# VHH binders against EKC/KEOPS complex subunit cgi121 (cgi121): the designs that were tried, part 52

Target 1, 174 residues: EKC/KEOPS complex subunit cgi121 (cgi121), of Schizosaccharomyces pombe (q9p7j3)
Amino acid sequence: MILPLFPETQVHVFVYENVSNCAAIHEQLISQNPIYDYAFLDAATILYKKQVYSAIIRALEDRRDEQMKTKTIHSEVILSLSPKTEISSAFRQFSMTKKSKNIVVVKIDSKLTEEEEFERLDKLVEGNRVEFSDEELQKLIDFKVLKKNYKLDPSTLENPLASILSSIALRGYS

## First folded at step 9 (VHH)

Design pd17 (from pd1 with L59I; framework vhh_7n9e_1)
Fold by ESMFold2-Fast, scan of step 9:
Structure pd17 (fold): chain B 174 residues (1-174), chain A 123 residues (1-123)
Amino acid sequence: as target 1 above (174 residues)
Amino acid sequence: DVQLVESGGGLVQAGGSLRLSCAASGFTFSAYAMYWGRQAPGKGREWVSGITWRGSSTIYASSVKGRFTISRDNAKNTLYLQMNNLKPEDTALYYCAAGLFPYSTDEADYDYWGQGTQVTVSS
């Protein structure tokens, strides 16, 4: 995908359901294996395409402006989903865990085409690929997790988009 | 009591300059991407420029790229559009809009709209 604000940046987002090898993937991420240089998110935390894209835009702005808080652009995407600036908290809230069942995978600055990334990821992830759409994300979200991560109350939970996007925008400035 | 109030329009000759302002109140300005749009007589609405939450990124329609500059001052809750080398084709009602998602041309993505300030460029 091309983001109008960053037309020279390649962005790919993939969604997998019923993933059986999250523990194995998690071990590769802990060992910092370069083959796994992606942002692996728990789909239980992602409700909207705009949520992911807002975090990506925030991360890309921070990288361009030399204000990244983490070592990689993919780590910065994970941080950017969080309403707080604390890195370990953001990873606990949004990253894939050994127990995850559904994941969202983000690739920025790919050296491969989208087709090649699809082929590559399908070999790393043992699950079913689905469309990156609000409809598919709604099937995978855990509203209890979303509510906790963004501090949603009953009045904001029925339409949480504004709270989620404003939290991403205001991280570190509120 | 959310408001977006535009000012700075007027009559100017081709080749001239104008600076538009949009004063925002009643919402958390810094959480919103801001936009300038325009509507010329007999034409539909056209987005002119957009700017992200803190002004780190800007985008322009090809028709105004290099002539117009968008900027914002979050401390003053104000959006600006510096318009240089104006052309008769720039004649339009100029309005600002606020949206939570940084850069969309889809009207449904805008949360708040101003009523506009008229810019008329004579030949």
Scores: ipSAE 0.722, ipTM 0.861, lowest interface PAE 1.1, mean pLDDT 91

Design pd18 (from pd1 with L59F; framework vhh_7n9e_1)
Fold by ESMFold2-Fast, scan of step 9:
Structure pd18 (fold): chain B 174 residues (1-174), chain A 123 residues (1-123)
Amino acid sequence: as target 1 above (174 residues)
Amino acid sequence: DVQLVESGGGLVQAGGSLRLSCAASGFTFSAYAMYWGRQAPGKGREWVSGITWRGSSTFYASSVKGRFTISRDNAKNTLYLQMNNLKPEDTALYYCAAGLFPYSTDEADYDYWGQGTQVTVSS
């Protein structure tokens, strides 16, 4: 996928359900294996395509403007999902864990086509690939996790899109 | 309570310049991507320009690129459009719009709309 704001930047987003090897993937991330250079998110935290794209756009703007707070673009995407500026908190809230069951995977600056990335990721992720769509994401979300991460009350929880996108936009400026 | 109020329109000769302003109130301006659209007499609405949350990224329709400049001042809750080298084809009602998703040309993604300010460019 090419974003009109960043035509030089390759962006791919993948969704996997019923992943059985999250513990193995997590170990590869800790060891900094370059094959796993992606943002691995817990799908329990993602409700909308616009949530992911807003975080990607925020991260890419911060990179272009030399304002990144983390060392990689993929870690900056994870930070950008959080309403808070504390990096460790963002990673605890949004990153895949050993216990994750469904994941969203973001690749920025891919040297491969979307199809080639799918073939590569299908070898790394032991799960069922599903479409990156609001419909599929709504099947994987955990509303208790979403409520906690974005501090939603009953009024905002009924229609959380505005609160989520506002939180991403305002991180560090509100 | 949400308001987007445009100003700065008027009559100008071809080759002239105008600066439009859009004053926003009743919502958290800095959380929204902002847009300028226009509607010429007897035509549909056209996306003209867009700007992300803090002005880091900007977009222009090909018809205005190089002539128009979009900018914003979040401290003043104000959006601007500097229009240079105006053409008769730029004659339209100019309106601002606000959307939470950064960059969209789909009007369904726009949450708030202004009433517009008329720009007339004579030949």
Scores: ipSAE 0.674, ipTM 0.825, lowest interface PAE 1.2, mean pLDDT 90

Design pd19 (from pd1 with L59M; framework vhh_7n9e_1)
Fold by ESMFold2-Fast, scan of step 9:
Structure pd19 (fold): chain B 174 residues (1-174), chain A 123 residues (1-123)
Amino acid sequence: as target 1 above (174 residues)
Amino acid sequence: DVQLVESGGGLVQAGGSLRLSCAASGFTFSAYAMYWGRQAPGKGREWVSGITWRGSSTMYASSVKGRFTISRDNAKNTLYLQMNNLKPEDTALYYCAAGLFPYSTDEADYDYWGQGTQVTVSS
């Protein structure tokens, strides 16, 4: 996938449903195993492709401008999904947990093709891959989690995309 | 009521300069990527330049790169285009646009549009 603002940056996004080994993956993430250098998100928090891409663009801008608040670009993507500047809050809100069932996985700066990353990731994730599309994401979202994370009210629920993208853009500036 | 109002156009001789402004109201300006586009008489619309939320990223069409500079002042809800070394080929209606998704040259991703300000460059 090519982003016009960052044409040299390789970006891959994968979606898995019915994942049975989230607890094992979570333990590898806590131990900082370099094999698991991806952003592992709980699909309950992601409604749109544009939500993920907006967070990626924010993280890439912060890296280029030497303004990252976290240690890795993948951690910065997780932070960038949050409307708040607190790192721990962002991870609690968006990261996969031991109890997650469906996940979104982001890889930035891959030296592998999308197919090669899929083969590698398929060995780490015990679940069913589905298309990274708004339609598939809408099947996996938890609207109670989404409302809480972005402070949505009834008036913003009819167009949550605008509220979500605004929150990502305004983090730390409003 | 959402508005984007362009100003600063006019007649200028080749080699001259103009500074365009786009005043935004009715939406949270700092949440939007902003763009300048243009349309010459009898031609389709052409993307000219874009800028992300806080000015961290800017992009330019190859035809204007090095001559035009896009900038924004989020405190004033205003977008600017400094145009230097103008050419007769730059003659067009210049309009601004706002898009919530950060940087797209696909006009389908633009949420709001201005009416435009005319720039005429004489040879």
Scores: ipSAE 0.672, ipTM 0.835, lowest interface PAE 1.4, mean pLDDT 90

Design pd2 (from pd1 with S30K; framework vhh_7n9e_1)
Fold by ESMFold2-Fast, scan of step 9:
Structure pd2 (fold): chain B 174 residues (1-174), chain A 123 residues (1-123)
Amino acid sequence: as target 1 above (174 residues)
Amino acid sequence: DVQLVESGGGLVQAGGSLRLSCAASGFTFKAYAMYWGRQAPGKGREWVSGITWRGSSTLYASSVKGRFTISRDNAKNTLYLQMNNLKPEDTALYYCAAGLFPYSTDEADYDYWGQGTQVTVSS
């Protein structure tokens, strides 16, 4: 995918359900293995394609402006999903855990073609790949987690998209 | 209530300049990407320019690139379009729009629209 604001940047988003090796992946992420240089998100936290793309655009703008708070563009995507500026909180809220079952994986600045990234990632993730669509994400979301992460109340829960996108845009402002 | 109110249009000679403003109220302006579009008589709507939340990224239609500059002042809840070296084909109703998704040229992603300000460029 090419983003009009970032035409030089190639973005791939993958969704996997019924992943059996999250503990092994988590170990590789802690070890900073460069093969695992992706943003690994818990699908329980992601409801919309626009949620993921907004976080990606925020991270890419922070990189362009030399305002990144984290060491990699992929960790900046994870931070950008959070309404708060505290890095540790963002990772606890949105990153995959050893107990995750469904994941969303983001790759930015791939040195590989999309086909090669698909092949590579399918070897790293022991699960079933599904379409990156609002329909598939809605099957994997945990509304209790979403509500807690974005502090949604009954008035916003029926249309959470606006609240989620506002939170991503306003992170670090007042 | 949400409002977007454009101003600064008028009659100008070819080669001239105009600065358009769009005053926003009723929503959190700094959370929205902002856009300028235009519609010439007898023509469909044409996307002109877009700017993201903090003004860090801007894009322009090829027809205006190098002549128009989009900017925003989040403290004043105002969007601007500086139009230089105007041409008769720039004659149109210019309107602003706001979208919560941080950049799209798809009008379906726009949440709020202004009514527009008329720009007429004489040959």
Scores: ipSAE 0.629, ipTM 0.820, lowest interface PAE 1.6, mean pLDDT 90

Design pd20 (from pd1 with G50A; framework vhh_7n9e_1)
Fold by ESMFold2-Fast, scan of step 9:
Structure pd20 (fold): chain B 174 residues (1-174), chain A 123 residues (1-123)
Amino acid sequence: as target 1 above (174 residues)
Amino acid sequence: DVQLVESGGGLVQAGGSLRLSCAASGFTFSAYAMYWGRQAPGKGREWVSAITWRGSSTLYASSVKGRFTISRDNAKNTLYLQMNNLKPEDTALYYCAAGLFPYSTDEADYDYWGQGTQVTVSS
């Protein structure tokens, strides 16, 4: 995907369900294996495509403006999903864990096409690839996790999208 | 409770300048990407410019790039469009819009709309 605000930046987002090797992937992330240079998110935390893209745009703005809080653009995407400024909290809330079953994977600055990234990721992830769509994400979300991460209350239940996107936009500013 | 009110339109000669304002109320302005669009009589709606939450990123239609500047003041809940080197083909109703997602060309993604302010550029 090309974002009009960042036309020179390639962005790919992949969704995998029924992943059986999350523990192995997690170990590769801890060891900082460069083959795994992606943002690996727990799909239990992601409800909308716009949620992911808003975090990506926030991270890309912070990188361009030399205001990144983390070491990599992929880590910055994870931070940018959080309504809070604390890095450790964001990673605990949104990152894939050894117990994750469904994941969302983000790649920024790929020199590969979407299909080439699929071929690469399909060798790393033991799961079923599904379309990156609101419909597919809604099958994988955990509403208890979502409500806790974004502090959703009964007054926002009818429009969780507005609360989620507002949280991403306002992190650190109000 | 939500309102977007445009002002600053009027008559101007080709080569002139105008500054449009859009005053926002009833929502958390700083959480929204803001847009300027326009519609000339007998034509469809045309996107003009976009600005992200705090003004870090801006985007312009090719027809206005280099001549128009979008900006915002979140403390005043106000969006601006500085229009320089105006051309007769810039004649249109100019309206502002707000959307939670920072840039979409799909108007269905816009949450709030103003009614517009008329800009007329004479040759």
Scores: ipSAE 0.712, ipTM 0.850, lowest interface PAE 1.2, mean pLDDT 91

Design pd21 (from pd1 with Y35F; framework vhh_7n9e_1)
Fold by ESMFold2-Fast, scan of step 9:
Structure pd21 (fold): chain B 174 residues (1-174), chain A 123 residues (1-123)
Amino acid sequence: as target 1 above (174 residues)
Amino acid sequence: DVQLVESGGGLVQAGGSLRLSCAASGFTFSAYAMFWGRQAPGKGREWVSGITWRGSSTLYASSVKGRFTISRDNAKNTLYLQMNNLKPEDTALYYCAAGLFPYSTDEADYDYWGQGTQVTVSS
C-alpha cells in the first residue's frame, strides 16, 4: 500500500491467525535477527485498519521529523499504537509474545512486492493468513486487552474507534 | 456542541490573496486531522488540502499546490488556509472539515463539517 501523505513509502500489513510458532518468532526478535525486521503485533490489541494506519502515519512523521524514540521504524510503529510515551509499556501492551495466537505484521520500506513479502512471511510464520480487514480483525480482538490498553469505559467500548484514534494522535502532546 | 465556523471569504481580484480561518469548538481539536474542501458553481465537491494532528504533514490538490498553504494553531483551535495568486477558477464555497483519520480525501471519513464561506475571484 502507498499512503498519499508518504507516497515514496511502501507499506504492507499482514494478518495471521492460529499461529503455532510464536515462541520461535519471539526468540528471533529478541536476537535481533534482521530476517525478522517487521513490526510483530498481537492481534488481540488491534480492532481497526485505521488503528494500524494511524500508528504508521505517526511513526513516519516522527521519522521524517527526526523525532523517533526507538531504534527502528518498526519499533516506532509499535510505540505509536500506545497512548503513553513510555517505550517498554508500549512493547508490553502491543507486541507479539511467545503466548500470542494471532498476529498483525507490518512491513515498511520493503523493496519487495506485497506478494513477495507474503511468500517470505509464510516461511517464517506457521499460521493461516487472513485478509487485513476490519471484519477479520474483529474476530481476533480481545476486548479486555483493548479496554486496558486505551483505558476505555463501558460506554466507549460500543464505539471505540474515536477513543483509539484520539489516543494515538495525542500521545505526548496532551 | 461541535461547531466549525469559517471566516475570511469575500470578493478579490485575480492575482490577489485571501486568508481563511476555521474556528473549532466542542471537541478536542488537536486529536483531529483538518481539511479544506470547496464547491464551485456547476461542479462537484473538490478536496483542497489536509493537515495532520500537529501540522507535521500537509497534502494539497494539484490545482492549488504551490499557491495555497494550510496551517493550524492547536492552542487557538483554529485552522487556516492562505490563498495566494488567486484565479477565477478558485471561485467556490470553501468549507472546513475534521476527521480522526489523517489519511483521507474521502468525505465519508470526515466527522464534522463547517457551513462554508464564499470566495469570489474576479478577472
Scores: ipSAE 0.703, ipTM 0.852, lowest interface PAE 1.2, mean pLDDT 90

Design pd24 (from pd1 with S104V; framework vhh_7n9e_1)
Fold by ESMFold2-Fast, scan of step 9:
Structure pd24 (fold): chain B 174 residues (1-174), chain A 123 residues (1-123)
Amino acid sequence: as target 1 above (174 residues)
Amino acid sequence: DVQLVESGGGLVQAGGSLRLSCAASGFTFSAYAMYWGRQAPGKGREWVSGITWRGSSTLYASSVKGRFTISRDNAKNTLYLQMNNLKPEDTALYYCAAGLFPYVTDEADYDYWGQGTQVTVSS
């Protein structure tokens, strides 16, 4: 995908359901294996494509403006999904865990084509690849997790898109 | 209720300058990307410029790049368009719009619209 605000930046987003090796992937992330240089998100936390893209745009702006709080663009995407400024809270809220079943994977600044990234990721992730679409994400979301992460009440749960995108935009600014 | 109210339009000679303002109310301004668009007589709407949440990123249509500057003041809930070196071809109704998602060029991503302010540039 090409973002009009960042036309030189390659962005790929992948969705996997029924992943059986999340514990193994988590170990590779802890070991900082460069083959796993992606943002691995728990799909239970992602409801919309626009949620992911808003976090990506926020992270890319923070990188360009030298305002990143984390060491990599991929960790900055994870932070940017959170309404809070604390890094540890964002990772607890949105990162995949050893217990995750469905994941969303983001790659920024890939030197590979989208198809080549698919081939690489399909070797790392033991699960079923599905389309990155609002329809597929809605099948994987956990609304209790979403409510807790974005502090949604019953009225905002009826239309959570505005609350989610506002939270991403406003993180650290009231 | 949500309102976007444009002001600052008028008649100006070619080579002149104008500054447009858009006053926003009824929503959390700083959560929205903001846009300027225009519609010339007998033509469809044309996207002019976009700006993200805090002004970190801006984008311009090629027809205005280098002549127009978009900016925002989140404390005042106000969007601006500084227009320099105006040409007769810039004659149009100028309107502002707001969108939660900062894709900037797709009108389908606009959530709110103003009614516009007329800019007329004489040759």
Scores: ipSAE 0.717, ipTM 0.857, lowest interface PAE 1.1, mean pLDDT 90

Design pd25 (from pd1 with S104G; framework vhh_7n9e_1)
Fold by ESMFold2-Fast, scan of step 9:
Structure pd25 (fold): chain B 174 residues (1-174), chain A 123 residues (1-123)
Amino acid sequence: as target 1 above (174 residues)
Amino acid sequence: DVQLVESGGGLVQAGGSLRLSCAASGFTFSAYAMYWGRQAPGKGREWVSGITWRGSSTLYASSVKGRFTISRDNAKNTLYLQMNNLKPEDTALYYCAAGLFPYGTDEADYDYWGQGTQVTVSS
């Protein structure tokens, strides 16, 4: 898959399951260690590839418009997943925590290939890499968390994708 | 109900200009990426241009790059295509489309389609 509307931007997405060192990674993120310059998401919050790509596109759109609300493109991706404009709320809802077990990792503006980023991340993340696919994400999602984060009703449960993508696109528009 | 209604087509001479509009109703316009496509007589559909939710990024087919400009007005629920330096080979039915996922340039990513407005460019 390519991002035709942002062809100059390198994007890589990685999924890790059964991660044993989330607490250690979290401490590195708090200390702003530049080696950890990625968006580290809790996989319990991600159901679709399109959800992640929509948040990436929203963050890239905000960067192009010089409208980013956070300090880095990676933190902007995390914010862009949220239907709300509150930065702290978005990070609590979607960011990896000390207690996370499965994570989605996004890298924007990489100078490395996907394989090279994998080599680098494999040294930082103590877990098993799995394919970035809807099938694998479906195994890691927490539907209670997803419903709460996007305020999903039983009436929209038949097609949560449309509700999720609308929420990402409309944040701050209303 | 959902509607996409194109207007602004017509007959124009080579080297001329036209501005097409696409008026959207029945859905939340600002949640959708928007697209222009065209179909010439005896040919298949081809993608012409795309624009993201806020209009901050645009993309054009190589055949129209530098001559056409896509834009949108979310307050008016309207998509535009400014066409300059028109050529006879631009003669086609021009239609707009809306896609919730702002990524694809093909039909699989479109949720809604207009019926089109005819553009005829005389030599």
Scores: ipSAE 0.670, ipTM 0.842, lowest interface PAE 1.3, mean pLDDT 90

Design pd26 (from pd1 with S104N; framework vhh_7n9e_1)
Fold by ESMFold2-Fast, scan of step 9:
Structure pd26 (fold): chain B 174 residues (1-174), chain A 123 residues (1-123)
Amino acid sequence: as target 1 above (174 residues)
Amino acid sequence: DVQLVESGGGLVQAGGSLRLSCAASGFTFSAYAMYWGRQAPGKGREWVSGITWRGSSTLYASSVKGRFTISRDNAKNTLYLQMNNLKPEDTALYYCAAGLFPYNTDEADYDYWGQGTQVTVSS
């Protein structure tokens, strides 16, 4: 997928449910295996397509402006989901863990087609791919995790989209 | 109360310039992407330009690219449109709009709208 703001950047987003090998994937991420150069997110933290795209746009702007806080564009996407500038906190809040069951996987600057990335990921992820859609994401979200990560109160839980997108836009700018 | 108030419109000759301003209040301006749109009498609305949260990215309609420049001052909660080399076809009511999601030019993604300021360009 090409975004109008970044027409030369290839972006693919994949959603997997019922993943049985998250512990194995997590181990490969810790060892920094280059085959796993993706942003692996816990689907429990993602409610909207716009949430993911806002974080991608923020990360791509920071890369273009030489303002990245992390070493890779994929790590910058993870940081950009967080309302805070603290890298370790952002990874604890949004990254997949050994206990994750459903994941969202983002690939930026892919030299492969979506089909080729899917074939590659299918060898790495033991789970069922579902559509990247608000409907599918709503089935996988954990509202307790969402509330904690974005500091939502009861009034914002009814329509959290504005609060989430504002948090992404204002990260590091107060 | 949320308000977007446009100013700077007027009558100008073809080839001339105008600078429009949009003063925002009642919401966190720096969390929103900002847009300029226009509507000529008897015609539909046309998206003109957009700018992301901090001004890092801008987009322009093909009809105005190279002639118009969008900018913002988040400290002053103000959006600008510098219009150069104006043509009679640029005659329209110009309005600003705010949206939390900066990627789409569709009006469905706009959260707030101004009432507009009239720009008239004579041949």
Scores: ipSAE 0.672, ipTM 0.831, lowest interface PAE 1.3, mean pLDDT 90

Design pd27 (from pd1 with T105E; framework vhh_7n9e_1)
Fold by ESMFold2-Fast, scan of step 9:
Structure pd27 (fold): chain B 174 residues (1-174), chain A 123 residues (1-123)
Amino acid sequence: as target 1 above (174 residues)
Amino acid sequence: DVQLVESGGGLVQAGGSLRLSCAASGFTFSAYAMYWGRQAPGKGREWVSGITWRGSSTLYASSVKGRFTISRDNAKNTLYLQMNNLKPEDTALYYCAAGLFPYSEDEADYDYWGQGTQVTVSS
């Protein structure tokens, strides 16, 4: 997938449910194995496609403008999901853990087709692939986690999209 | 209480220039992507240009690329469209819109719309 704002940038987003090997994947991420150069997110934290795309756009803008806070574009996507500027906090809030059951995987700058990335990821992730859609994400979200990460009150939780996108857009301002 | 008010339209000759403004109030302007669209008589709405929350990224329809420049001033809650080398086919009602998604031509992604300002290019 190429974003219209960044026509030379390949972007692929994958969703896996019922992942049985999250602990093994987490170990590879800690060891910085280059085969695992993706943003691995806990699906419990993602409610909308637009939430993921907003974080990707912010990360790509920061890379273009030489304003990245992290070492890689994939780390910058994880940071960009957070309403806060603290890198460690963002990773604790949004990254997959050993106990994760469902994950969202983002690949930027892939030289592979979407199908080739599927084949590669299917070797790394022991789970069921589902469509990257609001409907599928809605089945995997943990609203208690979402509320805590974005500091949503009961009225905002009723329609959280605007609040989530505003938090991503205005991180570090206000 | 949410308002988008366009201004700067008028009659101009082919090859001329106009600068449109869109003044926003009643919402957090800096948290929204902004767009300019247009509608010519007897035609549907056409997306013209879009800009992300901070103004760092812009998109243009092929028909206006290189001639139009979109910009925003978040401190003044104002969106702009600089239109150069205008052509008769640019004649339309120009309106601004605010959306939660930074780049979308889908009307479902727009939360707020202005009423528009008329641009007429004579030839």
Scores: ipSAE 0.219, ipTM 0.613, lowest interface PAE 4.8, mean pLDDT 86

Design pd28 (from pd1 with T105D; framework vhh_7n9e_1)
Fold by ESMFold2-Fast, scan of step 9:
Parts: structure tokens; sequence; C-alpha cells
Structure pd28 (fold): chain B 174 residues (1-174), chain A 123 residues (1-123)
């Protein structure tokens, strides 16, 4: 997908399953190693491609409008997935942890092709690459985590996409 | 009930201006990206313009860029299209649509549609 709203912004999204080195990656993120300048998400929290793209669009709008609440565009993507404005809560809900097994990785402002970024990430991530598709994401989601993060009620279970996308758009709901 | 009701169309001479409105009710307007589309007699539907949730980003078809301005007022649940320097080829039924995902060329991504307001531009 090209983001028509931001045609000059390079965006790549990668999915890895069965990652064995999440603890090592997490340590690099805590130390702010610039080689790891990506948004590392726990795949247990991501159900749809549109969920990720909506968060990216929200983050890019906030950056353009000088309204970012975090220090980097990648941190802003993580924040933008959350229905709440509290930064620490959003990171606990959506960021990769030492215990994560499957991850979604977002790169903004890449000057590289998708394949070149894969070559770079394959050196950092010890796991199996899979397609960024709703089908693959459905295999990795934890519905208990998703329901908790977006406050999904039984009445909204038939259309979790609508609830998720509206939460991202409105960020600030409890 | 969900409703999208367009207004502001009419007959105008080439070079003139019109302002269209789309009044929304029955859903959380501020959660939706909004769009203007049009359909000329005997032709398919053409996307005209889109605007994200808060109005922070807009997008225009090349045929209207620089002449049309999309905007929204979330407090009033209303979408607008300011049309300047109108051309005879702008003659069409103009309708608004709402979708949760901002910008898609897939009509299946649009949840709600208006019935349209007719714009006729004389030469």
Amino acid sequence: as target 1 above (174 residues)
Amino acid sequence: DVQLVESGGGLVQAGGSLRLSCAASGFTFSAYAMYWGRQAPGKGREWVSGITWRGSSTLYASSVKGRFTISRDNAKNTLYLQMNNLKPEDTALYYCAAGLFPYSDDEADYDYWGQGTQVTVSS
C-alpha cells in the first residue's frame, strides 16, 4: 500500500514469527541503539493491516503538525495505536517485550527498498519472516490482549476492525 | 439512523463558485474520514477529495486540485466542499461518504453514503 496522504514518506511494515531473541532486541531498544530505530510491536496486539496503517497516518499527521508527544516518529506510531493518550500505558500495551514471540516492525523515513530493509532486519531479528497480511496477523493475535487494549465488548466482537480504527482516530477514550 | 445529507448544489456559470455541505447524524462523525465523490451523466463514479478524522490531512483528485477545498467541522458534524473556478466538466451529482480507514480506492471501505446534490455548470 502506498500512503496517498504522505506520498513522499517511505513506509515499510514487516512481520516476524517465532522470534527467539526478543530479550536481546528489547535491551537494544532500552539503550536507544540507533541501529534499532524502528517501531517494534508485539504481534499479539495487531489484528489488521489497517490498524497499523491508521496508527502510522495518525503519527505522521502529528509529526507534520508539530504535535508529537514522543521523541521519535517510531515511538509516536506505538502511542497512536492506543485509545489513550498516556505514553507509558501505550508502550506497555503495544510494544514488544522480552517475552514477545511474534513481532510487527514499522520503519518510517526509510531510503531503502522493502527488500533492503528485510536484509537489514534479518540480521537483527532471529525469527521467520511472514507476509504483512490480515491472514498472517490473524495467526499471531492474542484476542484477550486485543479485547483488553481496545475495551472490546461482546456487542462489538463481530466488528473489531471498526472499534479498533475508531479508537485510533479518537485517541483519548477510556 | 445513520444519515448523510448533501446540500448547496445548483446551477452556476463557468468561473463561478459553490459551497457544498454534508450534514452527518447517527454515528460518531469525528471517528470517520470523509470524502466527496461525483458522478457525471453516463459516467462512472469519480473520487474528488478526502479529509482525515480531525481535518489534519486532505487529498484531491488532480482534476480539482487548486480549485476545490475540503474541510470539516466536527463540532457541527458537517463536511464542506468549497468549489471555485467551476468548469462545465465539473457538472455532476456530488455525494459524500464516510469510512473508518482514511483514504482507500476500494468502495468497500466506505461505511456510509449520501444520496447527492446536483451541480450544473453552464458554459
Scores: ipSAE 0.642, ipTM 0.837, lowest interface PAE 1.5, mean pLDDT 90

